# VH-VL binders against c7peq0: the designs that were tried, part 10

Target 1, 252 residues: c7peq0
Amino acid sequence: MHNKIYNSFIDRKAKGIKSFAVLIDPDKVNPADIADLAAKCTAAKVDYIFLGGSLVITNHLDECVQQFKTLCDIPVVLFPGSPSQVSRYADALLYLSVISGRNPELLIGQHVLSAPAVKKSGLEVISTGYVLIDGGAPTTVSYISNTTPIPSDKDDIAMCTAMAGEMLGMKVVFMDAGSGARKPITESMISRVASQVSAPIIVGGGIRDAEKAYLNCKAGADIIVVGNAIEKETSLIKEMADAVHAAAPVLK

## First folded at step 15 (VH-VL)

Design z2
Fold by ESMFold2, look of step 15:
Structure z2 (fold): chain C 252 residues (1-252), chain A 120 residues (1-120), chain B 107 residues (1-107)
Amino acid sequence: as target 1 above (252 residues)
Amino acid sequence: QMQLVQSGAEVKKPGASVKLSCKASGYTFTDYYMHWVRQAPGQRLEWMGRINPYSGDTYYNEKFKSRVTITVDKSASTAYMELSSLRSEDTAVYYCARGVEYSGAYFDYWGQGTLVTVSS
Amino acid sequence: NFMLTQPPSVSVSPGKTARITCGGNNIGDKHVHWYQQRPGQAPVLVMYYDSKRPSGIPERFSGSNSGNTATLTISGVEAGDEADYYCQVWDVSSGHVFGTGTKVTVL
């Protein structure tokens, strides 16, 4: 089936249903803990598992994808930081262009080089406009991308960046404060972007509790992604998923 | 070192408004959510709302949403709570309470409290 | 409308263990925080995320949360532990919700 994962983003957004995604870094997750993590995600009705990171030093991606696919029915979506983060066993790939930056390699250069291999993989490819927001301190993604994040109080710059990405054909907007961010993206900025963008909006980085996940949804986020907080405290999976799923529809 | 110092007691008539202040010192004011919690005599604590002092983003308890306004003055490191259309049931001690850094899950420091008395 | 119910009082002898319960529907799916309030004073955080102690809180304070009940346990109770105790969670229906409160008396 073609576009199954992207269509789920669109269909859920149209119904006002908010989605919760757990981000797992293959280099950081202990393989012995994956069974417990998959069980917790299943019990909490997590909507997506995002796999990847901005820096993947070891190549455990394939094994990690296969473990999750064996242990649960939750869609596995690749969130790649480099061309080597492709696994044919995943359900979809977020094909990220760092549209907030001025690094031509992350805008289109790596895509030109990786496109034949990505096409041959057979993965569903989801065109994603990646908008990096300043998270209050340098992050791995800000350093590796060699780009300046959008300042955390420049809502109109984030909005115009997302609008331009959508007009140029990006199917999804991913607003990210970066892995390990001090400051999550403000509700004000999310709301400003959501008011002008029809594409599904993924929000991640620095989200540490259920209240913030809920309020991000109320501000207009469609998909909430949490990694670091869950790495530290897996009991947050259920509480955050419940909060996201309980968010009222945002009609816009 | 760290302090949350609240404004003094208030006596108000029904229908009036009250604006309470909470001055923070000893930490970076904009890095912590500021909550307001009240306690009527002999009753449990009741959360009213909170503000992100950095962005001004607010989140209110639905019970108070139509009557409460929480604001900040960043330059003075001060949060304010204004409650309008006061009733005798609003007689309570009002606390400001700080969340943890960029999280409002629990309240790790509290002001001394401000008594507001609403009487005819 | 999420509700947290606590027993109105608990009496305990010095040196014994006080157990303060906080009941809520599926409260084990939430994270519970606990506050101590002495008469005429502001609350003080004594437990967070079910079982974690803030700096300065003695090890005789411990906590648990599962199913429909969270429990704050104070072992080796001292006279200075006499206070009101409140549990707190976040819930989408009401925001931050506090329990009904438990007065601990040390006899």
Scores: ipSAE 0.862, ipTM 0.938, lowest interface PAE 0.8, mean pLDDT 91
Fold by ESMFold2, look of step 16:
Structure z2 (fold): chain C 252 residues (1-252), chain A 120 residues (1-120), chain B 107 residues (1-107)
Amino acid sequence: as target 1 above (252 residues)
Amino acid sequence: QMQLVQSGAEVKKPGASVKLSCKASGYTFTDYYMHWVRQAPGQRLEWMGRINPYSGDTYYNEKFKSRVTITVDKSASTAYMELSSLRSEDTAVYYCARGVEYSGAYFDYWGQGTLVTVSS
Amino acid sequence: NFMLTQPPSVSVSPGKTARITCGGNNIGDKHVHWYQQRPGQAPVLVMYYDSKRPSGIPERFSGSNSGNTATLTISGVEAGDEADYYCQVWDVSSGHVFGTGTKVTVL
């Protein structure tokens, strides 16, 4: 069926099944290590491979997508740094609008320019409200772009931002502390957001251990995304996947 | 210099409550989870729960969940653990233990311990 | 609930190798941490994430974890290594779980 990836998010949420995604940056991953990563993700029953988190050239992105598609059956979902970073070989694209910010280019401007190419790609496109949470200090990008992350203790602002995004038609909410974040998103903030939206909630950034992955799920996250911790220690893939899969549904 | 200094020994009767303190110094209190771990005489260590001092988010061992409350006072850099409805099997040394920065996977620094004796 | 089982004691001659095991179902899928506790003292971390040594822990301490068994190995055992040793993991059913403890005796 069409919308295969989005329907899997919805179906798993409806069944109370939590999902684990491994985030891989095509610019940073050593191509020689991809086979081992794919094998470890398969053995751990990782639910999704997210590719992205930096500016990449389409050719290197395509190669990385094709390697994973050849080496395992895990869906490959693009998580791009800009809306124009696409690969037709992936299973889906998270089409991110930075709804937490006030930069019109990140809200819709880049999308207007990229939309014809995205449509021609044939990819499943998943409308995603991207909510950037402060991961320990304001980033240079946030300052220069005039996109200020939501402070990590402002649960009500995160909640209202996600509610508004859902009401405006976003199919998915992605709460992210950012690549290399020092501080992960609090369980309090996740719970506040989860109490007010029905859309699938992806949570990432700064998650370093299985306990935190599990507690994020208990707080109401539907999909846990981990990149940096696994980049440093691939043995965490199995432990984190097990923790996520063992989490009980949160009742609202 | 990093320190975790716990409150002094306590003697309690069954049915009472005890509230122990753990004062931290020499590091940023809100950047590290604080755990409570107990050890009955001659027994293994037993994890009771932990708190994120920044957010107040808590996570308890199900065994103690109905009787344990962990709190913090950020301004005093102090964590507290209160255990209610005490029984003789709650006689133990109670430790506070610090996790690593924004991770509770293991405990890299421990307080000196507080003996709680419950006897009728 | 997840269980970690250790032998109650290990006796080792000075200069020889002590091997302290920690048994648990599929413990190789977890990350194991180890603590040394001398009588009347708080535990001290001696190994984390299976095989990583904290600063100040001698190189003669090493660790491994696979299958159903994690092992803390102390080579060149000294009298000062005589202590109780506990393994620890995190598990969804029990939270943080400590092993039953092993008393290392240097004969």
Scores: ipSAE 0.864, ipTM 0.940, lowest interface PAE 0.8, mean pLDDT 91
Fold by OpenDDE, look of step 18:
Formats: sequence, C-alpha cells, structure tokens
Structure z2 (fold): chain C 252 residues (1-252), chain A 120 residues (1-120), chain B 107 residues (1-107)
Amino acid sequence: as target 1 above (252 residues)
Amino acid sequence: QMQLVQSGAEVKKPGASVKLSCKASGYTFTDYYMHWVRQAPGQRLEWMGRINPYSGDTYYNEKFKSRVTITVDKSASTAYMELSSLRSEDTAVYYCARGVEYSGAYFDYWGQGTLVTVSS
Amino acid sequence: NFMLTQPPSVSVSPGKTARITCGGNNIGDKHVHWYQQRPGQAPVLVMYYDSKRPSGIPERFSGSNSGNTATLTISGVEAGDEADYYCQVWDVSSGHVFGTGTKVTVL
C-alpha cells in the first residue's frame, strides 16, 4: 500500500504506542556486520530501520537496503541527507524539508530537482518537516546544510516551526539534534512541540541511553531515532527498544 | 579537578523540610545531569531523582516525587534538593552525583555526602 | 518494582579472586554499573556498561552481564578492596535502581 508506513506512524501514535528506529549510514556500516545488526534489531523488536547519510559518497544505498530487506522484516525507511538519496527497494522515503532553516535549497530547491527521480522510484513519500535543534556542537547536518539550528532553550521557536510545518501539509515532524550531537533535545522542548502538533513526532540526535529515550517518549515523541550510540555499542539496541516500547505519553 | 561539594549536616524534626546544596566545579555544570542519592544507616543506596541543569527538566523516583524538589542555580553551579514532610526514616546520608554524558546512565563523580538526622 | 539482589557478603584472601553477583530479571538486557564504597566514604564508580573500566580503575577489576546475573570480578584482591559494592541499572518502572550491596572482606 502506498501509505503503509505513514499509516503505521499514525496508527501507532493514535494507540499511544511508541516506536524505536535504528539509524544506519550506508556509507559507514560494514556489510559484514549487517546480518548481526539485523538480528539484534529483530530480537529487540525494532520498529523501523532508518537508512541515510548526510553525504552521498558511495552507491551502497541499494545494496544496504536490499540486505536489510532480505535479513529481516523490519520496515526500511530512507532518511536521506539529500532528496536525491533514493532507493526503490526501501519501504518509504522521508521527504525532508529543513523548516528550521532559511536555506531555500533545503526548503524546496533540492526537492524540485529530485522530484522526477523520487516519483519514478515508486516509493511511498512522506513529507517531513525537519527541525534542526542545537546539539551543543557543530553537526554534519548543520555544516552541510549551512543552516543555523534552533537554540536548545527556545521551545517556542521549535513549537512554532513545527506548527508551521504541519499547517503547510507536512505529515511528520522530525526534531533532530543532528548526527554527533552533544546535547539531545530536552523533554521540555519535545513537550512544547507535542502540545501543538498532531502529526507524528520523530526525535533524534544525541540519545545515548534508555532513560533519555524513555523520557523523550513520555514528553511526546512518537518515534525515537538512535544512530551514533548504537554504532558504538550495539548492546544498547535492546535496552533502548524496551524502554521506548514501555513508554506512554504523559498528556494526550 | 572535578568535584562536588555538599552542604553541612542537618538536624531536623519530623514534619520539617530540609534543603541541601551541591556545588560543582571542574567541569561545565550545565553539560551533565545532577542526581541525588541517599543512604540510610546500614542500607543500600537509593536514587531520589535528577535534574538537567541546563533546561531544569527533572526526573524523580516515584517514591519521593510528592516530597522532593530538585533545582539548580546555574550562576553558582549549584544543585539543590529539598525534601519535605521529613520522617525518621529519612535519616540518611544524602549524596549528589554527576550523571555521565548528559543523560546520566551512571554516576561518575559523587559529593562527599550530607548527613540528615530526623529526630523528635 | 525492579529489584537487584546481591549476596550480603563475600570473603576473600589476599591475592585471590572475588566475585560479586547482581541478580535481576533479564538483567542481561540492561547495562549494569558498579560502585565501590569504602567505610565512611562516598561511592566510587568502578565499572560501567557491564564491563568498561573508568580511568584509574585497575585491570584486575572486570565485569560481565548475561541472563539474570551480572558479575563484578576482582582478581588479585588487595586489602584496599575491602568495601561495599553496589550494582546499579536503570529501569522503566523504578528509575535508577541499586543492588542490596555486598560487603567484601579481605581475610
């Protein structure tokens, strides 16, 4: 079904179910490790595999997607640094507009260029408002996008940004402190955004333990995305997944 | 060098409140969570709660949520823990402890502890 | 509530190996941290994420975690190792949870 992945986001959110996504960079992952990683994700009942990197270095995206699709039944969602990073083998594409910034190329320019290829791919396309939050250090996303992130203590700005995205028709809000973030997004900011946005809220960046993952969910995050921490310590997958799955919103 | 220095011993009566302080130095105060852990005489360590010094976000042990308040003064790099409605069983050494890597899955630095005695 | 259970005491001769266990339901799915507390002193982190040693902790300290039991192992025990040891985890229902503590006595 064309909206299968998005519908899963909506359905799970409506039920108060929290989801855990493992972020994998196709250019960084060792193909030899994918089988083990897929097994661990399956065992931990990971809900989504997010594939994507900020840079297009190699053509390993298709191969990586196909490997995961072969090794496990977890939906594979493309989380590209650029709209051009597309694989027809994935289950869906988060079509990201960096709405926290004021770079026209990241708002719509790159989308115009990539639109034919994306359309041709036949992928489920999920319009996503990407909200970059200051993680206390320069991140790859910030550097590559040449955008200024929203300060970590400006909850209202984040809220208004997310609201605008939703009102513009974006189906998902992705709050991200960025790859390599020192400081994850605060629970207060997540709560503030969640109070005004009905769309599924994805939160990523700088999440390093189960407590933070859990509290982000309690604050209003619907999907937790973890990459760097798992790359360093794959044993965190189970603990974090369990924490997320045990979480429920404080306020509905 | 990193250190946490806590306020001095307290003697309180049942029903009273106590507010302890923990001054941090040697690191960026707002980059790490601050936890409070207590230990009654001859008993195990008991986690009470934590605060994000930057945002003020708190996370409490349900056992203490109704009686404990954790706050910070960023300008003074100091965390506070106030415990109200004191009982004799609240007699313990109270520690502040730094949580590692912001989220604080574990505690890498501890204060020297503050003895709080609750007696009629 | 999630609970961590430790033996109340472990006695060991100098130069021998002490093993301190920490039991909990599916504790192997969690990361366990360990603290040493000498008499009259504050706790000191001696192991984190099951088997990682903080700076300054001797290699004779090691940790493992699987199934329902985590273990702190102290090889070549010295007099200075005499202390109470506590395991600790995070749990969704309880927050940070400490074990009951184990007193290690060096004979």
Scores: ipSAE 0.889, ipTM 0.941, lowest interface PAE 0.6, mean pLDDT 94

Design z2
Fold by OpenDDE, fold request of step 19:
Structure z2 (fold): chain C 252 residues (1-252), chain A 120 residues (1-120), chain B 107 residues (1-107)
Amino acid sequence: as target 1 above (252 residues)
Amino acid sequence: QMQLVQSGAEVKKPGASVKLSCKASGYTFTDYYMHWVRQAPGQRLEWMGRINPYSGDTYYNEKFKSRVTITVDKSASTAYMELSSLRSEDTAVYYCARGVEYSGAYFDYWGQGTLVTVSS
Amino acid sequence: NFMLTQPPSVSVSPGKTARITCGGNNIGDKHVHWYQQRPGQAPVLVMYYDSKRPSGIPERFSGSNSGNTATLTISGVEAGDEADYYCQVWDVSSGHVFGTGTKVTVL
């Protein structure tokens, strides 16, 4: 099984390199948007393009992936709202289990149903412990998942959840306040999780500026994911990317 | 309706410490970073640091990191800035400033400022 | 350390246009914010994210940022515009950084 993207995660982490990922909703972009984003991401040396949305249509997803792959050399990683949102043209799939919740369908049920298609796609599959953190307002993720997020001030719960995910063999921990999150995840929570988890830590949701992106990295995040802020201001890509790339990891 | 009200002027000796307060009202205190910025007479503004009132997470200017401590009392919606080992060069007007909601990008509201005079 | 350089002063006649520059290495890759400070008063945000105006700021205030220079432009200058103006950015090396400040004098 191919592990190119995952290997890049662990390699960069091992070297103390922080990564910046731009989250793009395939349903919100047209070809002109994609061209512009690809150019800006390339210029900013964005490390990953994350493609994901709650209501992604498969054919449109394929087209979006192919367009990015044509326009730039940045790895395209699927960040699906459900395990069934796959495209064989992507470089990898984050296979998300919502381990912060207690919905059996989001833990394993939907994965069982999607497993044949995912396997057939030939995609690199990266088992991901998805840890949903309360962002202070209902987010798309919370609505879709119908799961209770971890309170934003419960660092130990987040830590234990991430630890459990890792011990169960999940290769990546994704801490997310969700799309449209009002409150980003605190540095203290990130630090608490990072102190106990060796797996790459992805942090997303509610990140609006370079300072927060930078400080999340300093707290222990390995990959910063930004979507909504960039949708509003694409010019943030360069500033945030530069901040992330300038960050150094904390001691574990 | 939104206000940042700072404590009164201070006069200190070199080597002493000063602790300033900034009381916030008219908004949810924990939803906005609180920054501290100072301005020496006739000089430019100088950022000192900030705190997330919700989590207590702080971010300091390296220039002041060893001498400055920013804290909050959530129950009182008040931020504090303590500066130790005061020098004559620390004579300045000190401002608290609110960061934009859940962001540290810029400062949308400022306190009235507190003059701190350091003299022997 | 990241540095922002502004001209010390700009003089302008009433009704004319004042341009205040803020220089920094690749400042165009950053977002610049601007503050107005009248004598004896606290700073007031007058521009954010290069060209966005906060509520209450007149349209005669505009901003741009490219290359190594950001510019705050005040058209139709009024007596009340006389103040010090500071640009501000965030930088990984320094945190939040303010410019040297520009005194705008209305003649």
Scores: ipSAE 0.918, ipTM 0.960, lowest interface PAE 0.5, mean pLDDT 94
Fold by OpenDDE, look of step 15:
Structure z2 (fold): chain C 252 residues (1-252), chain A 120 residues (1-120), chain B 107 residues (1-107)
Amino acid sequence: as target 1 above (252 residues)
Amino acid sequence: QMQLVQSGAEVKKPGASVKLSCKASGYTFTDYYMHWVRQAPGQRLEWMGRINPYSGDTYYNEKFKSRVTITVDKSASTAYMELSSLRSEDTAVYYCARGVEYSGAYFDYWGQGTLVTVSS
Amino acid sequence: NFMLTQPPSVSVSPGKTARITCGGNNIGDKHVHWYQQRPGQAPVLVMYYDSKRPSGIPERFSGSNSGNTATLTISGVEAGDEADYYCQVWDVSSGHVFGTGTKVTVL
């Protein structure tokens, strides 16, 4: 049970199936809109709901998780920006280490502090190498993390970073341009990383259309995460999901 | 203020290659995809491919993938489209078109077009 | 191959409403964009994401998309609206795809 979500990542990747995840910020989502959002996600066959934000302003995480769990059967995966963003009602937690940076707090410090609560939650914990990529503008993630993102044109650095994460035992690599990113991660960078990493690769940040979602998958992304674009235009869910689901990886 | 200015008309023989240029001005060149779309006389628009001027990443219509190469010169804010092995059917007006910012969803600005005539 | 089908022509009297359809399989699950092309000119974006108007496009222009048909509606048609209109979508199999085009004639 504690490996259900991760096993789904691995299984889908092994089969060449690409996955689409909708990112929801519990502090930004209107509870009144969740039902509609859940319905659209279900209709679009969204594979995962990612819940999380860089800042936790309100304590609506549990409620948000429970609401989604009630309204749809889509797995809810926590994508926390801080140790406080844990809910036992979720299906899994991406336990993020910001391996692109050199902030010891984000590498292990916060994990030590959150470990008891995380363990107590009973959640499936998925060790995740978080790789922050420059999105062309300061993002909340970059500011809060106090880390320098990997330049968008440094494919080798991203690759080596992801490789290191995997070799350290991280089960998933999350490449993120950050919330509200202006520049999405390039296909070349994704391809470079994918060529050297066997772990599932999650890609997020700045994805605004079906083409980009599709091409990221073709480049080697296993899971596409979209937040801001969908917040602005929920009608993108279906189009992007379809694109992702139709995608096949490039031969490695 | 934003402009896409394309190179002049071309006349080519079958089997030859043509390289068209599209110079962008009035905006940050690397922040927008550049697409190439052609239109044969009396025919519909046909998307050929696009490039991310920042990364150089390209995305081609499979129909043209073997014959088309899209490139950019960042220093000159210029995109290029080279079409090889020209055929009479390649006679068309070729447009460069700007995609939305870091997106390829739609084309908000177009060049004036370049007529390419392929005839023996 | 994904295809978009438009009526070849639409005739409308000044002041009346023109409706240009764009047919495609499950096009309602895609976002449709529209372009106006006057004779001898480059296309101009007149609608994006089904129903959004670019700056400078009159409110007379509206768009909808549902099921297998997207529609560009031009109310209060003027002589200047005479042009070819093309719908456009993105498809996984074909990339960006344009419709067959519709010639709008103002009578």
Scores: ipSAE 0.905, ipTM 0.952, lowest interface PAE 0.5, mean pLDDT 94
Fold by ESMFold2, last read:
Structure z2 (fold): chain C 252 residues (1-252), chain A 120 residues (1-120), chain B 107 residues (1-107)
Amino acid sequence: as target 1 above (252 residues)
Amino acid sequence: QMQLVQSGAEVKKPGASVKLSCKASGYTFTDYYMHWVRQAPGQRLEWMGRINPYSGDTYYNEKFKSRVTITVDKSASTAYMELSSLRSEDTAVYYCARGVEYSGAYFDYWGQGTLVTVSS
Amino acid sequence: NFMLTQPPSVSVSPGKTARITCGGNNIGDKHVHWYQQRPGQAPVLVMYYDSKRPSGIPERFSGSNSGNTATLTISGVEAGDEADYYCQVWDVSSGHVFGTGTKVTVL
């Protein structure tokens, strides 16, 4: 069924239901731990598994997708480092344009090259405006994208970027401090963006505890993505999922 | 050498307000959430709220939300807590407490406490 | 509101083991932090994320959390361990919640 994953984003947003996504990097995850991760995500009622990273060197992407699809019923959504990093076994692809940057290759150039393969894959393709926010330290995504992140206190720049992306047809806004971020995106910035876009808002990077996950949702995030903190401590999956699911948006 | 140095004891009448300070040194003030926690005599600790000193984002315990205001002065590395409409049950020791870097899950360093006495 | 209940007191002989419990509904799904407070002093963090020790806390302090009960365990108790102990979690209802407190007395 076409648009199944995107429709879940908008249906949950319309119902005021916040979503929790666990980000897993195929290059970093220990294959022996995937069964335990899938079980913990299922028990916590995690809404999505995001697979990907800024740079995927050793490609076990297909194997990781297949393991999760076999081990649980949680939708697997690709979060690729480039538009050509696809697996036909996944449920959907976040087709990311780095709209915060001025690199034409990451805005549209690589998409032109990857589009035939993406179309042939049969994946659900979700048009995603990717907004990189300064996370207080150099990140893999800022280096790979050759993109200056939006400063973490420039709420109006982030808001205008997301607004323009939505006006140009992006279906989802992904605000990301980047993998390995030291500081997460501020609640004030999330709230400023949420006041001006109706698209589902994904927020990730630097989220280390249930309080921040909850407050990001209260500020207007629709989907919270956590990778690094869970990589370090998988017991956070349940607490963070509970916090996200307990939240309701305060929308204007 | 990290320090959180709080302002001195206060005696207030019911209905008044109090504004307490917590001066931080020995770390980057804006990288850590600052919390306020109080303890009435013989009672448990009670979290009041916190601020992200970088952004000014606040998060309050609903019990105090209408009466408490937490602010910062970044240039002085100082956090403030103001509690209004004081009552006798607000007599307590008030602590500032620091979270860990960009996380408020637990409080790894505490000020010495400030006694506020509210009496007739 | 989310409630954390602790026994009011625990008496323990020097060299023995003190176990301080913190009860809460499904507290095993949360991460529990523990503070030691000596008379007239500010609290000091002694355990975080259920079982992790801050730097400077002796290895005889340990922690666990499952089901409805978290436990701080102090083995080889010394006179200097005599203090009040509080557990703490985060919860949506009130934010950060502290337990009722346990006075550990070393006899």
Scores: ipSAE 0.875, ipTM 0.944, lowest interface PAE 0.8, mean pLDDT 92

